# Designs tried in a protein design chat: VHH binders against F-box/kelch-repeat protein At2g24250. Part 51

Target 1, 374 residues: F-box/kelch-repeat protein At2g24250, of Arabidopsis thaliana (Mouse-ear cress) (q9zuh0)
Amino acid sequence: MAMKKKISTSSIMPDWSQLPEELLHIISTHLEDHYFDAVHARSVCRSWRSTFPFPSSLLRQSYSLPAFPLESKDLCCTLEKVPLFLFRVLTPPDAADASSEYFLGGLGQDKSNDHVELPSPLQCSVKVNVPGTEPILMNMLDCQIIPLGHKYRLMIGCNPEEYSAAFLPLNEQGGGGEFVALLDCTDLFLVLRSTEMRWIRLEKPSTASCKELFTFRGRFYATFFNGDTFVIDPSSLEATPLTPHIDSNFLVPSGNEELFLVKTDFLRCRVSRLDEEAAEWVEVSDLGDRVLFLGGHLGNFYCSAKELPHGCGLTGDSILFTVGSRNVTYPYKYGVHTNKRKAEDNINCWRSSRENRVLFRNRYDPVLSFRVER
Below, E stands for the ipSAE of ESMFold2; O stands for the ipSAE of OpenDDE; V2 stands for 0.75 times the mean of E and O plus 0.25 times the DockQ between their complexes.

## First folded at step 22 (VHH; framework vhh_8fcz_2)

Design i2 (from f3 with I109F; at its last look DockQ between E and O 0.02; V2 from the best seeds 0.00; counts 0 for: pae E 18.6 > 2, placed apart)
Fold by OpenDDE, look of step 22:
Parts: sequence; structure tokens; C-alpha cells
Structure i2 (fold): chain B 374 residues (1-374), chain A 124 residues (1-124)
Amino acid sequence: as target 1 above (374 residues)
Amino acid sequence: QVQLVESGGGLVQPGGSLRLSCAASGFKFDDYKMNWVRQPPGKGLEWVSAISGSGGRTYYADSVEGRFTIIRDNDKKMVYLQMTSLKTEDTAVYYCARVTKYSLWSGKFYFDPEGQGTQVTVSS
């Protein structure tokens, strides 16, 4: 009975860094329009990085706008379109702590012409640009990248101060390039219309500070810290209050498909979706494959759980709410029976699970780092 | 139909007090931030006070801060304005209002319905 020595074929991972340039070029031509594949390719090694250009779709698009009148000086004004991503860093299977690490933020190309021979691992990294902070280099080789949309930022001055802005293209079909930009300043709004190409002062519809300014289906939306929420017509610049008025409202656009309203008392959440046809909020008990991220400095976001790896700890039909300066994140699920609470608890709501499964590690505006504990 | 009916106005001496009431009907009252606005003689509408849907937050114009108190009763669908230390400049027609629109250009707010309001006259 000859004991067949199981030749453990140590699957020698091929050193992809030794791939001939000719083959790299071939691969580059066959990379499907998925900009993420290019990012991964660039993360393999220096030769790959040199062969695969940084996807243009991931670049911050900048638009020169008319000078911003601050006090007595006209300052340079640049509108930046910043793509946002959720990055999941894969932990080695052997890592005892099955926790997944996530980064929420934008990607940037390291334009540093400074041929500073970055050590080999750094050469394979994507630079995450955080305004006002040193860039963070992340190796994207074993990282899952999930698109979250984009944000607009207005950069004003030589030492650019960043302002929150909403940008709305008008007449997308006509190629005319018409747009309206709405800027949140401390005491007022500023509007720029492409037809006028000048900043005009507007009055804020609330006395409170603006929490978030975004666009959804051709309209501006503004939320305030006092619970005020408005939809703003880009042409008339009339603001309509959204109801219900509550102390804590979160609006979350799911692309151009759905707008969600989350009402929370921190213990419980109610979620509604906007029915535009009926002009009413409809309460929902299911978010489908959507994960909502609320309360962060970056605003409110959503992602599809389908795009998340199995076992990452994030599941669809979930809300992650970050509360206050303490960087505590609470997961909410619908109909979760909290063992401790008496039978009388209305099961028909989103409830916080006592188990803080999300730990924020670092907050760099605009990059958030968090861990999901299994 | 949305209805807002104001009451409680009258003639009062400077330093006096009045309590205004507004009865609301025809809409989900607790979903709306309720406002008091006033129109002084010969002047435009000015915002006076607001209260959140839940009643948990109140807001006041600088001109009335510390003197006026806004309260609501969601069960009764009532909103109240307690006015104290009244001044001659407080003379106006007072309206209970839901803000329906706001012009970012002019800073003008619109409210519906335009009720009859209640006259408050502060005179020695």
C-alpha cells in the first residue's frame, strides 16, 4: 500500500512584477472600463503602475470659477468634483481578528513628479488626499473598492479654504454646459449661475448652520442643524420646507433613484422614502441591499451590500449612524428584538443594536477609517 | 382644508402681557414647524418665533428673545405665544403660520393659509 506522498503543491504565487512590458501593454488594452481594475493594476508594482494610467474618472475634476469676492480681495475660486469611495482592506485569513477595516474617502493620483524613489510598497500605493493633512498612502492591491458617488468642494484662495458646495448641471442633454452652483457660507448662501458667471449673495432659509448641501434629481437639498430641511429650486431659488420637521433629520440620496429620510432619536430610527409622484414620504421597513452611513463629517452616504465581500460584517438593510464627537457608530436594524426590552417595544422600527460592531479608528476629514467587528 | 385661526390679541399698555392662541386644523399638525409672524403697520411681514414639530426646540427673533415664549399642544393642535414686557414696536397683526416657501433672493417667507390674524396694539 504505497502511501501517495501528497506533494503539497505550494502554489507559488507568480511574481507578477516580472511580467514583460509587452504583456502589460496587452493587458492594459483589455482592461474593461472599470476604473477599479486599473487601480488594482497600478498597485501591483512600479512597472505596472507605469504602464497603467491613473483612471481619469477617479481624478478630481477642477473647474475654474469666477473670483470669489471676500472682503476687498477677489480670490481664485476652483470647483472640485471629488469622487468618493469605500475601501475595504482585506485582512489576511490568518489574522485572528476577523475584523474588516474600511476607509471612506477620495482617491488621488500622486502627481509628485518628485521621482522620490518611494520604497517598493509605497510605489504600489494610491495617495488618498485629505485636505489640510498629509496624504495617506494606501496599498490598493488587496483592497475592495466601492464607489459612493461624488462631492463638490469649492476651493477659495491661495491657501485654499474649502467650502461645501452643491453643483447642478442643467440641460445635460443639450451639451450646453449650463449649471448652477450653490455654496454654503457661514452666514449666507452664494449662488453661481453659468449664464451670469458671478457669485450672488443669497439669504439662508434657516438661521441655523447648514449641515449638508446636496443635489437630488435636479434640485438642491439643504439640511440644517436645527432640523430644518429644504428643497430648493435651482431656477427660482425658492426653498420649500420638507416635512416632517424633527430635531434630527438625515437625508440620504441613493443615487438618482431614491431619497431617504431618516428620523432618529438615537435609540430608534424611522426611515421613509420620497414618493415624488405623491409628494409624500413613505415609511419603509426595508432598505434592500442598501447600507446607509449617517452622521459623518463627509455627509450621508449609501452603498450596496452586494458589492461587499461575504463576511465583512456589513449587511444590507442596515444603517450605520455616527453620533457626535465621540466617534461612536451605532448599527440599526429593522425589527431587532433587543432581549432586554419589555414586550411592549414597537418592533416596527429601526433599532440600535447594543453591540457596537463598528469602531472608528481615525477621522480625517474627508477620510473616515472604521473597523467592523464581527 | 388647512385652517389656522388666531386669537388673543387686544389693547395693552407698555410692559403688559398677552397670550395669543392659534387653532390648527386640516393637516398633520405635529409634522410642521409652527411659526408666529407679525405685520407692523406700514411694514412687511416679519418672523417672530417658531417651534419644532415635537415642541422640543423653540426659536425667536432677536427683537422678542427673552420676552416671548412659544408653546404648542399637539394633542389639541394649538400653538401659543406668550408675550411679556410688550413694547410699542410690538404693535402688529399677528399670524400663526406654516412656512410654505422661502425666497433665497429676498429672504421673504411665504405662509399658508393667510389667516385673519389677531391685532395686538401696545399703547399708553
Scores: ipSAE 0.656, ipTM 0.845, lowest interface PAE 0.4, mean pLDDT 80
Fold by ESMFold2, look of step 22:
Structure i2 (fold): chain B 374 residues (1-374), chain A 124 residues (1-124)
Amino acid sequence: as target 1 above (374 residues)
Amino acid sequence: QVQLVESGGGLVQPGGSLRLSCAASGFKFDDYKMNWVRQPPGKGLEWVSAISGSGGRTYYADSVEGRFTIIRDNDKKMVYLQMTSLKTEDTAVYYCARVTKYSLWSGKFYFDPEGQGTQVTVSS
């Protein structure tokens, strides 16, 4: 006459949503150092979501700035640090297709207050906006995730601005310490020192539009679409020319270790690294395990091929131009011969490998999307 | 030599719709933020809208936000302005342009129109 609780066959799998808060807290303390595991834990259920904070290393760090002088509106002004990642879609084990799918873009917390239930604990999702399509939820368990660095963007109110921005923290680890920010506005540069919290006008050293701003070893670097390149000292604000005018030119920092210069006519290219002690550019024929991504809307980046499986289509010691009008391209490699023409080709340069065909599905904000065919 | 050719203007009634086009040549189109500006009768240039070189970010003047949409096609070197819910105040010659100056004190962008523009007239 007594009612017995029967465990259904579905109870073979644990129901993680039923864990007591005390156990969730213990699990939470062990996951704090593994930021994508914390994102996964937040997707289990509402109880896990409220217990596990969004990882602070994945949050878009924001810096409150004085009112922006180039807008007549009295709106809040902030500078966001947006972390960037390369996502490689994991191929099912029995797939016949020898291609790999990649996404490159930013990642941040969804600040929606809709309380909707996210997928089960075996799935993690990130909203990805691909231009021309509805936003999609990308399952992070379906992807290998490779950090690439970050991009700074200016926010006026809630709207992003397309001013190129560079941010130089002056204290180690940058924990709320002193900084200098440099913004390229159309007619001039604006500089903000955290010690003053006042915008300083600085005339641009070039008449062309600024192409990219970044920092390397404590100084600002500015490139321009006419080929001008300058190094700007954060203290004196003096601009020093770095390279002469060249029709096509890319500067690629590799952390604070190396700064690469890629000169190209898109048929061939030459790569150099900056030797600061000798004040010269030294030609490079070997990028090591680096895959360089050049010319996209997110800037110039590299990833380490050591984190990529063999046969995935992206190979170290290579350059992938993400700029151009064609949706199909190939990585560039050093010393590639052109056997199609019986000519004395100069093999002391980088050129299209004509292997691992790359098909771009999107080259525009907010995500770079491409497929690599072997 | 830089050339921008605007087209698609015409006569419409209030509340109507119109799509402007701008064909670009003589410069590396992908490298430049593109803008629509307009000149109402007897007045100076007024900034309308902008789109980033990549096309991923768009910007609008308060007077047109929610009614106009800027679109760019880097393969065809084209920029478009889709106008809806047109008002009599939208009557102007419309130009596409690259930025030549920003005035810090007025908060306005200044442009040197490089084409002849296209006339939009909104009247019953």
Scores: ipSAE 0.000, ipTM 0.145, lowest interface PAE 18.6, mean pLDDT 70
ESMFold2 (binder alone), look of step 22: mean pLDDT 82; pTM 0.825

Design i3 (from f3 with K108T I109R; at its last fold request DockQ between E and O 0.73; V2 from the best seeds 0.63)
Fold by OpenDDE, look of step 22:
Structure i3 (fold): chain B 374 residues (1-374), chain A 124 residues (1-124)
Amino acid sequence: as target 1 above (374 residues)
Amino acid sequence: QVQLVESGGGLVQPGGSLRLSCAASGFKFDDYKMNWVRQPPGKGLEWVSAISGSGGRTYYADSVEGRFTIIRDNDKKMVYLQMTSLKTEDTAVYYCARVTKYSLWSGTRYFDPEGQGTQVTVSS
């Protein structure tokens, strides 16, 4: 009985860097219109990067705006549309710790002219950008990329100061390119209407500092640190207070589909969805496949759990709340029994889950890095 | 229907004190920031004070800061304005109100509803 020596075919991972240019070109033409595939392709090596163009959808779109009135000098003003992504770095299967690492930020094109000597090897690396910061080189070989939407930023001056801005295109269907931009300044708002192409000073509807300015379904939304929240009509520039008025609230747009209000006392969260037809907030106990990210430096975001890899530790119907000052992230789930709380605890709320620990890795990096531990 | 009913006004000498009350009904009271506004004779509406829905934050106009105190009782659906060190310039009809709109152009606040108000007269 001859023991058939199992020839362990050491699966020699092919060196894809040696792929002929002709084949690369063929592959590039057959690459599905998913910008993520292009990013992965570009991450393989220099030859791949040269063959696969950076997806246009990931480029920071820049718009030249009229000069920004600062003090006595008009400064150049550029509006940037910055796409944001969640990057999941996969840990090797042999890693005892089933923890996943995440990075939140934007993707940038490595412009050949930026003689920034990137550390070798550049293979499997992508330049990750956070607006106003130096780019970080990340290995994308085993990285999952999840889109989180986009943010607008206003860059002012030669040494660009970054301002929070909301941009609202008007009449998308008519090709007319009309838009309204709302800028948060220290003491006031500035508005730019495409029809006038000049910055106009506006009064803030709150005495507190603006926490967040964003758009949802053709309107501006402004939140303030004192709990004030407004919906602003882009035409009339009238602000309507949103209720409930609470000391700590978060608004999270889920694209153009849903607007969520999260009320939190850090121990418990209540989540409501805006019913626009009824003009009321409806409390919800289920977010579906949505994961909400709250309290981060980049603002509030959502992602679909369907886009998350299996076993990543993040599941739908979850809230991750980051307290910036403490660099602590709290996961919330609905109806979670916390052993510590007396029987009288209303189970009908979002509570901190002990099942998943989220740890921030970088406190001061413009790119938010966090680990999810099971 | 939203109702706000003010009371507690009267005639008082300079330096005196008054406590105004507002009874709210017809809406979820604790969800709203409540305001006191006043209309002096021959003048427009002036914002006086505000209190957050929870009551945790209070706001005052410069003209009344340190003299007036706004308080709310969400269980009773009441908002109060304790006025001390009253001045002749405090003479006005006082209203309890919610902000319905804010003009970013002018900074003007619009209030609703406009109730009957309560007359405060400060005179020697």
Scores: ipSAE 0.728, ipTM 0.897, lowest interface PAE 0.4, mean pLDDT 80
Fold by ESMFold2, look of step 23:
Structure i3 (fold): chain B 374 residues (1-374), chain A 124 residues (1-124)
Amino acid sequence: as target 1 above (374 residues)
Amino acid sequence: QVQLVESGGGLVQPGGSLRLSCAASGFKFDDYKMNWVRQPPGKGLEWVSAISGSGGRTYYADSVEGRFTIIRDNDKKMVYLQMTSLKTEDTAVYYCARVTKYSLWSGTRYFDPEGQGTQVTVSS
């Protein structure tokens, strides 16, 4: 509550908890697409919390499934949709530090009973659980969080499995909520159709390990470390080879709008987009606002530069490798000079920029736990 | 238009050798994994061998492993099958081909042989 005559009699700093509910509702309509801004707003006071809904995208979505056929015990089986994020810890100002440090991983709610009371009420915290390290507890106010998308993981009982999963909802002619799930398991694929709710064993179309398994425009895509690549129809489960057959390729969907092919020897990259009508790959020199993240255990992803906070150390039109022998990387940019001998510089490709050093604090699939008062 | 022209077949005694050739045109040859398949008398097609687009990886059916060698020359757009220690069971029409479809249900590979094939006959 604010009164003009009250303000006129003193130099009172605005107390944001005193905003009228009408103004809070106006603010809330502008935060619908800014997930963690809504969480931060909910931490201001009880009035803001009651007005701003908790983002449903930060909650786990689960699908109950039949018992898993490759498990010797009869345990419950669920498919969990896990949101993925870049998580950056804000540090005190330091003019000498040029690096950006991130955790890359999935986010879930913390269901433990070991809650820690923060120094002030209404704050939220993040518990970072990197396998093989001690958990790190941080205040949400000290963080930047950049959404990437999600992955599906299989849960058998309470344990997550390493199996890659692709989930394809089917629309029309079958009742609400029909889907097909495809899992990459050891030496076979498993498929589940919601219309039958039973696991079916399928043959893999390659003897190599599956590298990437994802969906794009209503079909499954599977790539393999030997260069085999297939487009899989969800109805017939027939796989069609996709060219080129080159073992140094990455495929990355950008929503349902584009599918990119990245050819690389890790010194340089060439990028193409799929032209489905021409049945060919078209080389590109510009990713627009996109930042591509390639080679991590979480899969290949992108984000838009419009989703990047200022000063985070990442910019659009760039490629970052999230796997390799080092947890430190530089963005790859098109047309970057190496600052070597003049005759050796080739600007018609993507190269490490050697600027805006990025540190991933984890090389593997961590779980970030989000502790939030609902 | 895709064309695959096989040659190099003939009559050979058991234990003998032959080298089959396949000339490719009408597609981006380097982008495709290439296969040899064969059709024995009175039987359907069976897969023999495959080679990656770069030529760096080779694959063989159990029945021919150690005896046959697949080779490609991307500059000449050629695939070869060097056959040694031939057996009467190797008698067939040999085709080079690309896989057009794979059934995840059955594990069946589907091929589209574009050429007439080349006859290999192993007989005393």
Scores: ipSAE 0.517, ipTM 0.810, lowest interface PAE 1.5, mean pLDDT 74
ESMFold2, look of step 22: ipSAE 0.392; ipTM 0.654
ESMFold2 (binder alone), look of step 22: mean pLDDT 80; pTM 0.808
ESMFold2 (binder alone), look of step 23: mean pLDDT 81; pTM 0.824
OpenDDE, look of step 23: ipSAE 0.724; ipTM 0.895
ESMFold2, look of step 24: ipSAE 0.502; ipTM 0.798
ESMFold2 (binder alone), look of step 24: mean pLDDT 81; pTM 0.827
OpenDDE, look of step 24: ipSAE 0.699; ipTM 0.887
ESMFold2, fold request of step 25: ipSAE 0.000, 0.463, 0.379; ipTM 0.336, 0.752, 0.711
ESMFold2 (binder alone), fold request of step 25: mean pLDDT 80, 81, 81; pTM 0.807, 0.811, 0.817
OpenDDE, fold request of step 25: ipSAE 0.719, 0.664, 0.681; ipTM 0.861, 0.855, 0.874

Design i4 (from f3 with N35Y A50G; at its last look DockQ between E and O 0.65; V2 from the best seeds 0.00; counts 0 for: pae E 3.1 > 2)
Fold by ESMFold2, look of step 22:
Structure i4 (fold): chain B 374 residues (1-374), chain A 124 residues (1-124)
Amino acid sequence: as target 1 above (374 residues)
Amino acid sequence: QVQLVESGGGLVQPGGSLRLSCAASGFKFDDYKMYWVRQPPGKGLEWVSGISGSGGRTYYADSVEGRFTIIRDNDKKMVYLQMTSLKTEDTAVYYCARVTKYSLWSGKIYFDPEGQGTQVTVSS
């Protein structure tokens, strides 16, 4: 009788989960400035996840502060630094769809008990909370991710507060460095200096409500709904009027490079940049590769279009108003005619381009979500 | 150069009315909030009134609220102060000005007058 031999084949595919921890530590030292690569590495297996820490630049960093003086209970007070990102959903290579989907919002580590392991070793997901719907899980590998900076949020105990806050560190390394925090609290400002670690009440330089509070080039900037605008020195706490004084405007920092003023009636707008040497606003007709996002619940931001592919519906040198009652809008561009049969139209301003239609799916906390159609 | 030229002052009786004017040149007038300040005899400067760049919002010191009205004409680059129900306490040199600084500690407002001012004298 012929004996049956057992035949088996083993997979020859590399199993990256079996790498020694020493080698994982060497790999991890090369990822410190590439935070989404670190997130991808954490999805390989539990060994990689324990070796590659969640990137500190993606964590919501918190600064412990003295008890908030406007609360009756003296609860713990922290200031969270929430990193902001624009996510563009990549179109599958085989799709003929002319639309692009975008999500803009703050990113943080999900600390819930509902963790789900992805089947792919490099796949990981971002949970997007759209009000009134169940959360959407998006695979990060299906997205292009563009950093937009950060937003500070005040926490009193476990409760977020909607007060505007600005934080100005004295150095980037943090080693024994001093800082100043400035808060808008409806009828007054509060300031905290790290050298005193005590909230101090300040007078506002305007009778109107504060609209925006942010930092640019080592100083605080405050805008008010009545058009008042100030630059505030963090040492002296003296406020100097900044020269626009216009009732309907947006003030938009572009990193530490430029500060833009956008004046608008939402039909047309004009843009100026601050020339600090001349102490004047200089009208501009070109934003370079910038896309400005104005007026939404997340405030005013810009995005560089340098890495955006041609035809994705968002292009540089444009303005997208994210405020308003209608869910459909168009990016504004300089010098666009709206109707050739109306020869009196002014071309020396920014107008709706009537191209690349933007459909908002959500404009309310926590995420701005929209689709762009060509 | 920035220039602010005040005019329209004079001698009036208590209860009288007067309209001050301020002509501006040398800067983008529409972009600036403007103020009236005054210097009573033998005293320092005190704030009277302010108006936003567009003219959409106006502000008044407690001592003049209801009696004075600030107005601006951006086409003519002019600021006006319409004064009514004048009192002897309103006697001062009046200047139009731009604010130079605010102290957030004290709420104190600093002005640097640019022109010669215009004299208002209220006497019986």
Scores: ipSAE 0.271, ipTM 0.571, lowest interface PAE 3.1, mean pLDDT 74
Fold by OpenDDE, look of step 22:
Structure i4 (fold): chain B 374 residues (1-374), chain A 124 residues (1-124)
Amino acid sequence: as target 1 above (374 residues)
Amino acid sequence: QVQLVESGGGLVQPGGSLRLSCAASGFKFDDYKMYWVRQPPGKGLEWVSGISGSGGRTYYADSVEGRFTIIRDNDKKMVYLQMTSLKTEDTAVYYCARVTKYSLWSGKIYFDPEGQGTQVTVSS
């Protein structure tokens, strides 16, 4: 009975750094349509990074706007379109702590011609730009990248102060490049129309500070810290209050498909979607594969759970709500029976699970880092 | 049909007090932030006070802060404005309102329905 020595074929991971340049070039031509693949490619080694350009689609697009009148000085004004991503860092399978680490934020190309020989593997890292902080270098080789859309920021002055802005292109089909930009300047709104190319002061529809300004399906939406929410027509600049009015409302656009309203008392959430045809909010008990991120400094976001790795701890049909300065995040699920609460609890709501499965590690505007504990 | 009926106005001396009432009907009352607005003689509409749907938050114009109190009773579908330390400049027609829109250009407030309002006159 000859004991067949199981030749443990130690799967020697091929050293991809030794791939001939000719092959790299061939590969690069096939990755043009997949910007995330290019990011991964750039993270392999220096030779790969040199061969694969940083995808233009991931770059911050900047637009020069007319000078911003502050006090007595006209300041340079630049509109930046910042793409946002969710990054999942893959933990080695051997890591006892099956927790997944996530980074929420924008990616930037390290333009520093300073050939500072970053030690490997940092040379292949993507630079995460955090305003006011030192850039964080992240190796994207073993990272899952999920697109979350984009935000607009207005940079004003030589030492650029960042302002929250919403940008709405008008007449996309006609190539005419018409647009309206709405800027939150703490005490007032400013509007720039492409036809006039000057900043005009507007009255705010609320006495409270603006919490978030965004666009959805050709309209501006504004939320305020006092719970006020408005839809704003970009042409007439008329603001219509959204109902119901509650002390804590969150609006979450799911791309151009759905707009969600989340009402929360911190213990329970109600979720509605906008039915534009009926002009009403319709309560929903299911978000499908969507994970909503609420309460962060970056605003409200959504992610498709389908794009998340299996076992990452995030599941569809979930809400992650970050409360206040304490960086505590609460997961909400629909119909979750909390063992401790009496039979009378209306099961037909989104409830916080007592188990904080999400831990924020670092909050840098505009980058959030959090861990999901399994 | 949405109806808002104001009452409680009258003539009062400076330093006096009045309580305005608004009866609401024809809509889900607790879903709406309710407002008091006023129109002084020869002037446009100005915002006076607001109260959230739940009644948990109240808001006041600077001109009335500390003097006026807005309260709502969702069970009765009523909104109240307690006015104290009244001044001559408080003279106006007062309206209970659901705000329908704001003009960001002019700051003009639109509300529905345009009720008759209640006249408040502060005069020595």
Scores: ipSAE 0.645, ipTM 0.839, lowest interface PAE 0.4, mean pLDDT 80
ESMFold2 (binder alone), look of step 22: mean pLDDT 80; pTM 0.814

